# Ledger of designs, part 24: VHH binders against Diaminopimelate decarboxylase (lysA)

Target 1, 379 residues: Diaminopimelate decarboxylase (lysA), of Deinococcus radiodurans (q9rtk2)
Amino acid sequence: MSLSRHALQDAAQRFGTPLYLYDAEELDAALWRVQRAFGDARIFYAMKANPNLNLLRRYAAAGVGFECVSLGELLRAEAAGAGGERMILNGPAKSDAEYAAAARLGATIVVDREEEVVLLPPGSRVLVRVNPAMTVSTHEHLATGTARSKFGLTPEQVPGTLAELRDAGHEVLGLHMHIGSAIEQAEDFTAAFARVTELRAHIGGLSVLNVGGGWSLNADLEGIAYEAHEAARVFGAELWVEPGRYLVASAGWLLTRVVGTKRTGRNFCLVDAGMTEFLRPMLYGASHPLYPMWDALATEVWDVAGPACESGDLIARGVPLPTPQRGHLLLIGEAGAYGASMSSTYLSRPRPAEVLWTGHDWQLLRRRETPQDIWAAEV
Short names: E, the ipSAE of ESMFold2; O, the ipSAE of OpenDDE; V2, 0.75 times the mean of E and O plus 0.25 times the DockQ between their complexes.

## First folded at step 11 (VHH; framework vhh_7ubx_2)

Design Q2 (from C6 with S30D G54R Y104T; at its last look DockQ between E and O 0.07; V2 from the best seeds 0.00; counts 0 for: pae E 19.8 > 2, placed apart)
Fold by ESMFold2, look of step 11:
Structure Q2 (fold): chain B 379 residues (1-379), chain A 122 residues (1-122)
Amino acid sequence: as target 1 above (379 residues)
Amino acid sequence: QVQLVESGGGLVQPGGSLRLSCAASGFTFDTYWMTWVRQAPGKGPEWIATINSRGSTMRDDSTKGRFTISRDNAKNTLYLQMTSLKPEDTALYYCATGYTFKWTDTSEYDYRGPGTQVTVSS
């Protein structure tokens, strides 16, 4: 680790808090692990995890493409210097503007539902998203709730949809799949891959098999990559992957400052970040590492609460901390994904600045919003 | 008061298996990230694995495939299942409330237990 407590304290002084910060070495290490595990597979960064244009430029410079789920994300990929076959447009409810932008940019479109066959721009490059868990299964190791997902086609719908796309004159590259989030074990992917490779007998070979992402931070990448390459070989296909959270989560933190404390039956550590800066604990019940930036023994447990007048504005509950005091810094880890990208201006709170540790100094990636930024579109 | 008490260590032959336990009390265990760390004789502490409150894990590459972290929130207990043990796994193993900074000094963990000794020898 190149990032020190002194560097973090310096960042807080220079840029204020709450502050998103990223470590270039950790970003590079995560990408390297994916490249090492997946070999010559094409990598498409799922930018919904963190769409900061400066991070996208770093990935584009490394030859990484982008998975986009909106017009805004397509335009971000374009602004980062990606084009043509380095863009994927996905999503279950694409707008006319999104189809038009994908056609203009030459993006690959992931067909999520049968109706899209007649909605696609002429001569589109396409993948068909299959959800192998949409049929009844006795194998409970697939991600919970995937059989009820709003994403993708059933395996039974795939052969007909591919044929219709070809008959309509589209360039059908192959299949896309994404079995869930926080997947750790290769066995979960093995079962899904087996279901999909059974389609070989009905649909023939493919140019591309895109196996998505959804890997946990502790995922067995080598095991998953082995299974993914075997599945692609069954179709004679090039392998594509779509890491998002895996590439950025552990390379980013949210630095917050203790505003004060309350002892009202429970001990509350009140900090200057909450639901408007970091929604994951409230939305998903996610637990994130907390790192107090002061040295003392933790003698009591604390609820870490944000500044919103909402009972649910809690970063963490029942955390052992050294007694916090106003002005202390608290670092929230694994915040590089679905942190800043899900921040809001609720309560008219400006979105935080974002900074990157280069190995020797901080680079500003996003200035802190001003009050005027928050209401600039109001007439 | 937070307490962490490890058990399940002992002497084992190379290739053997052990299951370590960490009994936790004094905090809301099911909301905490938990970590296993080891310290071999004459060496600094070595991070092994972290598990979040919902069961997602992060593991060091060196023990991947041999060691599995798990938790039972109903029993306030953290586990480390170790298989294919080697003499170089000989160490004091302890649990801690956790962060996922695998390259950081483990003294940054706020709570840790006294540890349980694992010795792998013929």
Scores: ipSAE 0.000, ipTM 0.151, lowest interface PAE 19.8, mean pLDDT 84
Fold by OpenDDE, look of step 11:
Structure Q2 (fold): chain B 379 residues (1-379), chain A 122 residues (1-122)
Amino acid sequence: as target 1 above (379 residues)
Amino acid sequence: QVQLVESGGGLVQPGGSLRLSCAASGFTFDTYWMTWVRQAPGKGPEWIATINSRGSTMRDDSTKGRFTISRDNAKNTLYLQMTSLKPEDTALYYCATGYTFKWTDTSEYDYRGPGTQVTVSS
């Protein structure tokens, strides 16, 4: 059976709120879209979008690799059953422990700065991250390919760094590029690819071109794939991609319950989920689709506010909702990415449970934390 | 001032096809789930399908192979493609905003259109 209203009600009753919900069918569909569009490209899931171990196991079983940006993520990839050949270590400030783990696992390391040439474990397999110095159509905090960004080498630095890496005995596979997240304009990718391919005259052919991710949910995957493949062809390289949000965002929801209402300078719909469960609205000003699980005679403009004692703890501003009442359920869409992954224990609030609809039942992916879980490490 | 207006209904023979449309206005269309429901004479409301803002769908198994829900956010329009229609599909078809778990009484759901009549008959 497909996901139904009864299933959703069952989830709320069984697991409480706040609750992260995922649909296995939607997860699979997103992956298939990427696979169809990009063909033989190697896919590395950017697990920072959602590192749930059960999801990782699904991807591992499907032959998907993992782009990791921390020791914890490397270890998660390992726990999920991935080999080193399916791991990428990325990040602008890698620790010694991360280098060591990458060496142990045989992960490909993305060189983000020139200084890393002397920090790499002997005989590392490496990519060099290029900052194309582009202005992209996305939030400032999500733009990683701008000139002022802390990520990657300038195109001018790339030839020399590649040479140094080779001289040092590392296995240089090629280049890495990631221009941002939630990019709306396909032209941003076109320009970035053009900038990178200009390096061909200086650095020659490559084994790998990793074009990262950052695809909007409505991105023209076929178009992007075509351009990416053309760019890779210029170098004679294998194409790697790093989708994260695209794979998981639409397949996940956050279920929250209305705690009450307030009518003061504005109308507030108070819910039991806030910045500790879902940080994107506050941090990025992100707008997510809302799905009230109730009806009312009147529709008014509401701010959806969480329980945190923070003025910025708003999930949404000025949205039309039927008049809410205590106990009503509200679904927050596109919460499969950077929802649970960015949740915190701020205010000693336990992280919510996570469940997966398998097509016929809910599978528990994460139990709800207890308060004692939060301070378990405290002396 | 939420407004939903269904269209595309009519008389069709068994085995035929219809495509229903729902024109939405008065709210940010792409921030809400949209739902198709129907009500036949003498019967309670029946849930057909729901679609989120990005095209993910939930569907009732009874019509899953024959009915397809879709949306065009640029046009603020919801669609229901119906194929292999049967006499038992005869009903008033409604589009509604959001998602409700309870469809036992149409009076409990105010944010829907007036409905479009679909009649399947030889």
Scores: ipSAE 0.000, ipTM 0.228, lowest interface PAE 12.7, mean pLDDT 89
ESMFold2 (binder alone), look of step 11: mean pLDDT 79; pTM 0.793

Design Q3 (from C6 with S30D T97R Y104T Y109F; at its last look DockQ between E and O 0.01; V2 from the best seeds 0.00; counts 0 for: pae E 19.8 > 2, placed apart)
Fold by OpenDDE, look of step 11:
Structure Q3 (fold): chain B 379 residues (1-379), chain A 122 residues (1-122)
Amino acid sequence: as target 1 above (379 residues)
Amino acid sequence: QVQLVESGGGLVQPGGSLRLSCAASGFTFDTYWMTWVRQAPGKGPEWIATINSGGSTMRDDSTKGRFTISRDNAKNTLYLQMTSLKPEDTALYYCARGYTFKWTDTSEFDYRGPGTQVTVSS
């Protein structure tokens, strides 16, 4: 870990806990790894991983585009200074407002179903999302490329839909695919690419092949890039990629404070962060690295539990930790993606602040909400 | 250099009110938790209240409801409004930079002012 204990302690002192922390150096490093591996491919950050406006501005300045799945995300991209050529609108159930915004901004629209042909604004730039009907090694809720998924057209539907789009006067750029998130097996991409390239015989060449993201943190980027480029070459297409989690996950942490301990049927390390701040453990059964910022003579097995009156509000189950005490700080790793973005105000708990380590100081990226912020829209 | 300077203390009768101020300089004030603590003669330090941009927290005892913490980031100033003062509120009141969730632990503060004396007496 690049952050010093002193820096982390300073952050806790300045901004309190729970607290999301990001490291600018780590963000840059992750982006560079993608750029190095994929070369001249166009990168569109899947901002659902972390839509913080300050982070978006950093990416915009670096020439990274944005894959957006809502009106809010399109507007965030705009606010970050991105042009329409750097925006993609995706989603299985787009609203009229989203179509209108995409038209206004000049964003590329990903067609997810045949019905969208008659819903698109005139003269839209479009990609057609293909569901390769693959089984991938990830949580079922994160598997977007399976046959039962609500995303994308079947390969059989693709040729006819492309033809209809062209006949309707739209600018058809090519195809989009996204097989899932947190994919552990690199071979899943190879298989998916192979299936999509089978369409070449039916649809001909393309201008763009967007292969989405979903790369695990340990993914073989060079290998995936090679396969992706080969697939794109089959169509004579420009390669687009949509990394999200890969860019931000490792560059972010959640800092939480031990509130107390309980020794009953199990040992509980009670912390001030829970399901409202960090939902992934509860929702996906996700396991994240834990870094206790304290020392103790004894190490025992602990459950790390949040403050919610929910039995499932556990950050970790059965993990070895030095004996914790009230006041100790615990750092949760790989929290830069789908941490803050999935936080809620359940239990009327304000969302935590977000800060960025610039190499010499902490920059505030988001102030901690007040309780009044939570019910500001209530009458 | 970080500086904290308290003011507004003095002698007041029971039931009276005082407003303490803390002028901060030498650091980015609006990003930090700021805290009021007090120490009476012969007693250990007591946390009173803490505030940052996201809200405030108060100790849950006899001071709750009588004391209010606030801040003006534009003026780099922290305030403590005290009402219904009691003799037991007599103490040296300190402005501190930092956060604590403990009522009696002030070890997490890295800076504090010299304090302002509050004396509640008939």
Scores: ipSAE 0.000, ipTM 0.222, lowest interface PAE 14.8, mean pLDDT 91
Fold by ESMFold2, look of step 11:
Structure Q3 (fold): chain B 379 residues (1-379), chain A 122 residues (1-122)
Amino acid sequence: as target 1 above (379 residues)
Amino acid sequence: QVQLVESGGGLVQPGGSLRLSCAASGFTFDTYWMTWVRQAPGKGPEWIATINSGGSTMRDDSTKGRFTISRDNAKNTLYLQMTSLKPEDTALYYCARGYTFKWTDTSEFDYRGPGTQVTVSS
């Protein structure tokens, strides 16, 4: 159910703009679709998509675990009330502090490289990340200087690494994989799962197969889940999954206000949000739906530009809009993932507030930063 | 001090109705998902339904819609309205906080109640 114009206008009045908005019903619906499709699989929310502590508390209350890639994310999961059995520490370059925190919390550690065998805290619970597409033995690969993937081990390295982890006294749960991003179809996983399941003959059964996430917003979850469960069955393993963007993107928006317009060969709609609030269009070339909250015919195309003194501070280019005026509200959709989480204080701009629609009213999730918040740690 | 206490069970004849209640205390009830599970003698646990904090529901429809989960956040109470009861509905019914990663493994819940017995018999 989409947010009403009146609810959005109320939010802008009460909390100001730019403003991140989330809809509790949409958050719950996305989680339900994952749960329905994946059955008894364990779900770990990849919090890098949106680490707001209040959203994490909602996931923890639903029994969802967390995939963490930094000390800060581990500590957020702890603050949200997750136990260690619901925490995963991932990443190719873990710090000593991250290892120590994972040990204290009882988190599962994803081993990304062979060196970690001697770096892990004693008695760690571990998964080994395998990259089924990695080609290690090609002479042409090395001769051309082709960059290797920075994530995970080759399938050929896996059996030895598992043995070394067991010999070092660690609890080896199984394997981790993350095939790609923006995956829509189950068939895109076929070769990768086949490569991984061939390992069964060399490594035996596993307790866990973690297939990661990376699903597009319109992914065939039922088909993907079927393939993932079949791969887990080969090992006798329980299935773990790590959705991030899928769970939150469509449940969040960025509400911005038109500060003015200019017509200088192109029509510019200048808004109070830009690269410091919402980086995706500039970083990934991402297109996001725009919803003008004023009524008129869209007779012209506009570039929607942010407030930074940079030519690349553009939310959108060449979009049809009814003629904007100062004070009009413009809503940017699919902003629940990699929006607020990638916001910055560049230009000393405070980060926006964040609010949640409960079904009948707005709940504040993050107050707007003040300028003092930005430099509070400077001495 | 998290507590969940079920009530409303009992002996009922086939075709009858019962409303089960689960009184919750010691936590922020309105932010948690809540679940009903049942366990009949000789069977493993059977997930019935889950309701999120906003009132949306999810269920494994072995009951063809005869059972309805609901909540009253003002009273910190979870409900299961059961209608058209059959002998095969005979089980211990209990509520749990959260949603398990294993739908049939109730040991994954961080908290559950002791249960209320429902017996459907002629």
Scores: ipSAE 0.000, ipTM 0.179, lowest interface PAE 19.8, mean pLDDT 85
ESMFold2 (binder alone), look of step 11: mean pLDDT 78; pTM 0.777

Design Q4 (at its last look DockQ between E and O 0.01; V2 from the best seeds 0.00; counts 0 for: pae O 16.9 > 2, unsure alone 64.97 < 65, placed apart)
Fold by OpenDDE, look of step 11:
Structure Q4 (fold): chain B 379 residues (1-379), chain A 121 residues (1-121)
Amino acid sequence: as target 1 above (379 residues)
Amino acid sequence: QVQLVESGGGLVQPGGSLRLSCAASGFTFSTYWMTWVRQAPGKGPEWIATINSKGSTMRDDSTKGRFTISRDNAKNTLYLQMTSLKPEDTALYYCAKGYTFKWGDTEFDYRGPGTQVTVSS
């Protein structure tokens, strides 16, 4: 971590807590790692990980495209200055508005089910999403490539769907695959790629193979890239990738303040951030690194709990921390992805501000919401 | 410490050419995309072009086709080749590391002091 304690304290003082923090150098470094590993592959940022417009504009200016899964995300991509050639519309249940927007923008549409053949705008540029029906070593909720998943066509459905799309006058670019999230082992991708490449005998060559993302922060990018390129070569296709979490997770933190402690059946470190600011621990049981910005003589085991009146509102359970006191700052790592993006206004809690460390100062990327912002649309 | 130093600016007649250079130090140059930005008197900063390991992006206006961004990672140097210069290109030109677009404005993590380009008859 390149952030100093002083910088963090300054951020808390200037912008309050809870506060999302990003490091520009870390963002750049993550992108470089992907670029280095995957070479000529086209990169589409899965912006659902973090859709902050300032971050999107950085990526757009860097030549990175966007994988969008909603109308709002398409419009964000547009606002960021991306052209349609740099946009992908994905999703299992697209709306008419999303199809219309894709047509207007010239975005590539990922066909997720056979029914979409007749729903596509005329002359669409399309990919067909394949569900390889694989089991990957990740959380069930993060596994998108299993047979029971709501995503993609079966391999058996792919040849017929491709034919129908072509007959309908669409520009069929190729295939899309996304097997899950938080995947560390290149072998998981190898198996999935093997499954997809079996289709070569049936469907012929392709212009594009999009292998999605889902890379863990410790993923063997070079290994994955090698396998992906090999798969693409089987089809004679250009390789597309859709990193999201990998690009932004490590570059972001959530800064929270201790509001109190409780010693009952367990030791609780109570903080001002909870499920409304950072949902991943509760939703996925995700574990994030914690950095206490204080020292104490004693270290004990603590549960870090948020302010929500929900029993599951825990940031962490059973973690060793120096004895906390009211006012202390706690930094939560790997929060650049699916932190701010999944924040809510549950309990009428305003969403946190977001700031970027430029190497010498903090830049405001998002102002903290007011309560009035929350109910602005209410009659 | 990050340092960026621009050079190559000056006075040129309309239709002329200039090649700007930016010498970078204090960071791993090759791992970052780099940007040229300019600021004319009374106007906000304008993004011109960005280049990274994958390629380059240019602003979609009258500068496109006239300006070319390039880099030499071995020399830790960023370049902007400008051709067919116009009076409206008169500005202070900055080399930048890291950037953020905010409300239509361009902000950067680091930038050099800039080099003045003046296009006048």
Scores: ipSAE 0.000, ipTM 0.197, lowest interface PAE 16.9, mean pLDDT 90
Fold by ESMFold2, look of step 11:
Order: structure tokens, then C-alpha cells, then sequence
Structure Q4 (fold): chain B 379 residues (1-379), chain A 121 residues (1-121)
């Protein structure tokens, strides 16, 4: 992080808390690492990680495309200046409005299910999503894992679907795959790539192989890129990739202020941000680094809790902190992805402001909502 | 038993550079946040920088742009790269386990003996 404690304190004074903040240098560095590792591959930013229009404009200016999963995301990509070749529409349950927008914009549509062959606009540009994990399941996974069957076609369905798309007059570019999230190592891809490249004998070459994203922040990008390029070579295809979290997570933080403390069997550090601002800890059980901005030794553990009247409104449990006091600033790291984008107005709490460190000053990216903004559409 | 051993200090001229190392053992280094602290003669401890398990860092304003904390999880080693050193940087430099550290408790001391950095012409 290029940010100083002084710059962070200045942001808190100027814009209030809770506050999302991003570092332009860190955003640029993450993109550079992906570009360096993947060479000529086309990069499509999965904007659901953070769809802020100003961040999208930065990516569009760098030649990065966008993976979109809704009408709103398609329109954000258009507003950011992306052309149709730099847009992908994905999702298992696309609406008529989404198909129509994709056709108007010239976006590539990812076919997730066989029924879409008859639903696509005429002459669509398409990829077919294959899920190589569809051929095996464990007993425990079957009891908990119906979500795995939600996405994409089985490898056995792919040849017929490609043929039907061609017969319907669509421009069939190739295949799309996305094997999971938090992928660190190239060997995590090996079985999935082997399953997909076996299709070569049945479907021939392709123009595009899109291998998705889902890389952890510690990912071996060079190893992953090598495996992805080798898979694309099997088909003679151009490689596309879809990083989301990797590009933005470490470049963003959530700055909070301690409201107070309580000691009631456990030590609670109560802060002005919680589940309505930052859902990941509650939803995924995610751990995020915490940076107290006051000087002292940590001799006790604390639960960091948000302001909601919900017992699950915890940012972190059992974290060593120096004794917090009302007014202290606490910085939550790795919050650039699935933070602001998953914020809500639950309890009629306004969404926080978002700011960007340009290297020399703060640029406002999103003003703080007022309470009135929350009901502005209610009639 | 947790052990932290600092090295790389010494005498340096104003404007010079030093790279401090902290060799860690007795715990799973890669999962813990690590911190550098310094203490000048007759003064209290001063926090310098903290690095989390995934490499994200936070630094004190007073050393902004001059000191860089880093880690090598494969070698169980924490580093502090210091540049543009000033006489006021003269201090004993310690590494500590966590994003804060515990001073003065010999029974549960999670810091090493420190390494002396002296900046003078």
C-alpha cells in the first residue's frame, strides 16, 4: 500500500466514515501482473467484484474488457466506453432485456444451458460454458452441492449444443469454463483442462477458449497462464481470462471508526461499519486483515462488531487488537472486491462514499448516500 | 518456543541505506502478521510498519517513502528496507509477531534482542 497514515486520517476527516478507499498504484500493479503473466490473452474484468464506473473507465482506457452478468453491468460497460467486442454477457438465467441489450451492443453471449439456443437473438456471437466437474460427485457434495450443477453444460452436452448454435446461424467462437474460486496453483486446473481438451476430438478447433478467473490473491499466475495457454493451443484458440477479485481486492480498504467497546463475556470493539457495508465476513466467513491506526501493544483479543441489531454482524472474531477507544480508526484490508459492490441499504443505512488515492490526493468516486436517496424511487 | 532474531544493523552515514532481517522460528510464520518497531535511547517504543500474512502493508507517516517492510514466507524471514536514513532514525530495531507486539515480558517475549542502527557522519 502506497498510502500513509496521514493520508488515511485526512480521508476520514474529509469524507467521513465508513469509507471505501482505493489506491490507483495498487490497481495498476495488479493489472500489470495479469498482463505480464498472460501475455497476448484478452482480459475481461469481472465487474461484479467492483462495478464502480470510475474503476471501469480506468480498465477500459487500458484496453480491458468486461464480463457482465446483468443489464446494469452491460450498461456500465457501455458507459465506461467499452465496445461490443470487449463485452461478455454471462449468467444462467438471462432476461429478454439482457439478450436485447447484448444484441444491440454486439456483446459475446455465454450460453449456459441448452434452452438458450432458441432464446438467443439472431446472429449472436457466442461461447458455450462447459463445467468439467459435472461428471462426478461425492456423497457429501450431493447433500450440500446442488450449486455445482447450476452452471454450464456437461462435456457430453457440448458437441450437440455447438452444432445446434451453428445450425441456428450464430457465430460460435468457442468455449467458456470457470472451475472455481480461490485458485492458487496451476495443478488445480489440470484435471479440468484435461477434461475440456478431450473435447478436441469431438468438436475440432475453436476461435476462443475463455478459462474464466477465480484466482486467489496469492495465485501462481505464471503457472496458471502456462496451463491456460497450453489448453488454448489444443484448440488453436485465442485465450480469454476473466479476473475479478484479483484485480481489485488488495487495492481497496474499508476505513471504519470505533464507536465504543463492551465487555460482556467477550470483548467487543464496536465500529461504524458492518454487514450493510461489508458483507463478506458474515456471508462467507471471510477473514480480512485489520490495521488499527493507534499505537499500543495488543494484549487481548476482540470481536469487531458492526452497528446492526443482528448477532451475525461481525467483521472479525478473536482478533488481537490494542485496546480500542471511541474515535479510533480501524482499517479493513483486501476490501476492494465484493465490498462496496455487495453493500446494501438494509436498516435504511446509506451506502458509504468511495475515494481513490491518485498518488497525490483523494478523488471522490462515489458520494455518500443520504437517507433520502434510499427511498427516492418509492412512489 | 517462538524465536525472532534480528540482523543487518550497523553504522551508516546520513542518506544511507540498510536492510534489516528477522529470522523467525517456533511458529507458522506464513499465517501471522509481522511488525517492526524501534526504540531510541531514553524513548518509548515506536511502531514502524506491519505486514499481513498475504503481503499487504501499513506504515507510520514519519518513515513514509523511506522504509519498506516485506516478508519471505519460504525462508521464514521478515525484512525492513531502510533508505534515506537520518540521524533521528538511530535506534534499536525489533521485529515482533503480530500487528502489535508485547514489550518487556521476559516470560512471553515475542521479540528478539533487536539490531542497532546508528546514523551519524
Amino acid sequence: as target 1 above (379 residues)
Amino acid sequence: QVQLVESGGGLVQPGGSLRLSCAASGFTFSTYWMTWVRQAPGKGPEWIATINSKGSTMRDDSTKGRFTISRDNAKNTLYLQMTSLKPEDTALYYCAKGYTFKWGDTEFDYRGPGTQVTVSS
Scores: ipSAE 0.000, ipTM 0.205, lowest interface PAE 14.9, mean pLDDT 84
ESMFold2 (binder alone), look of step 11: mean pLDDT 78; pTM 0.782

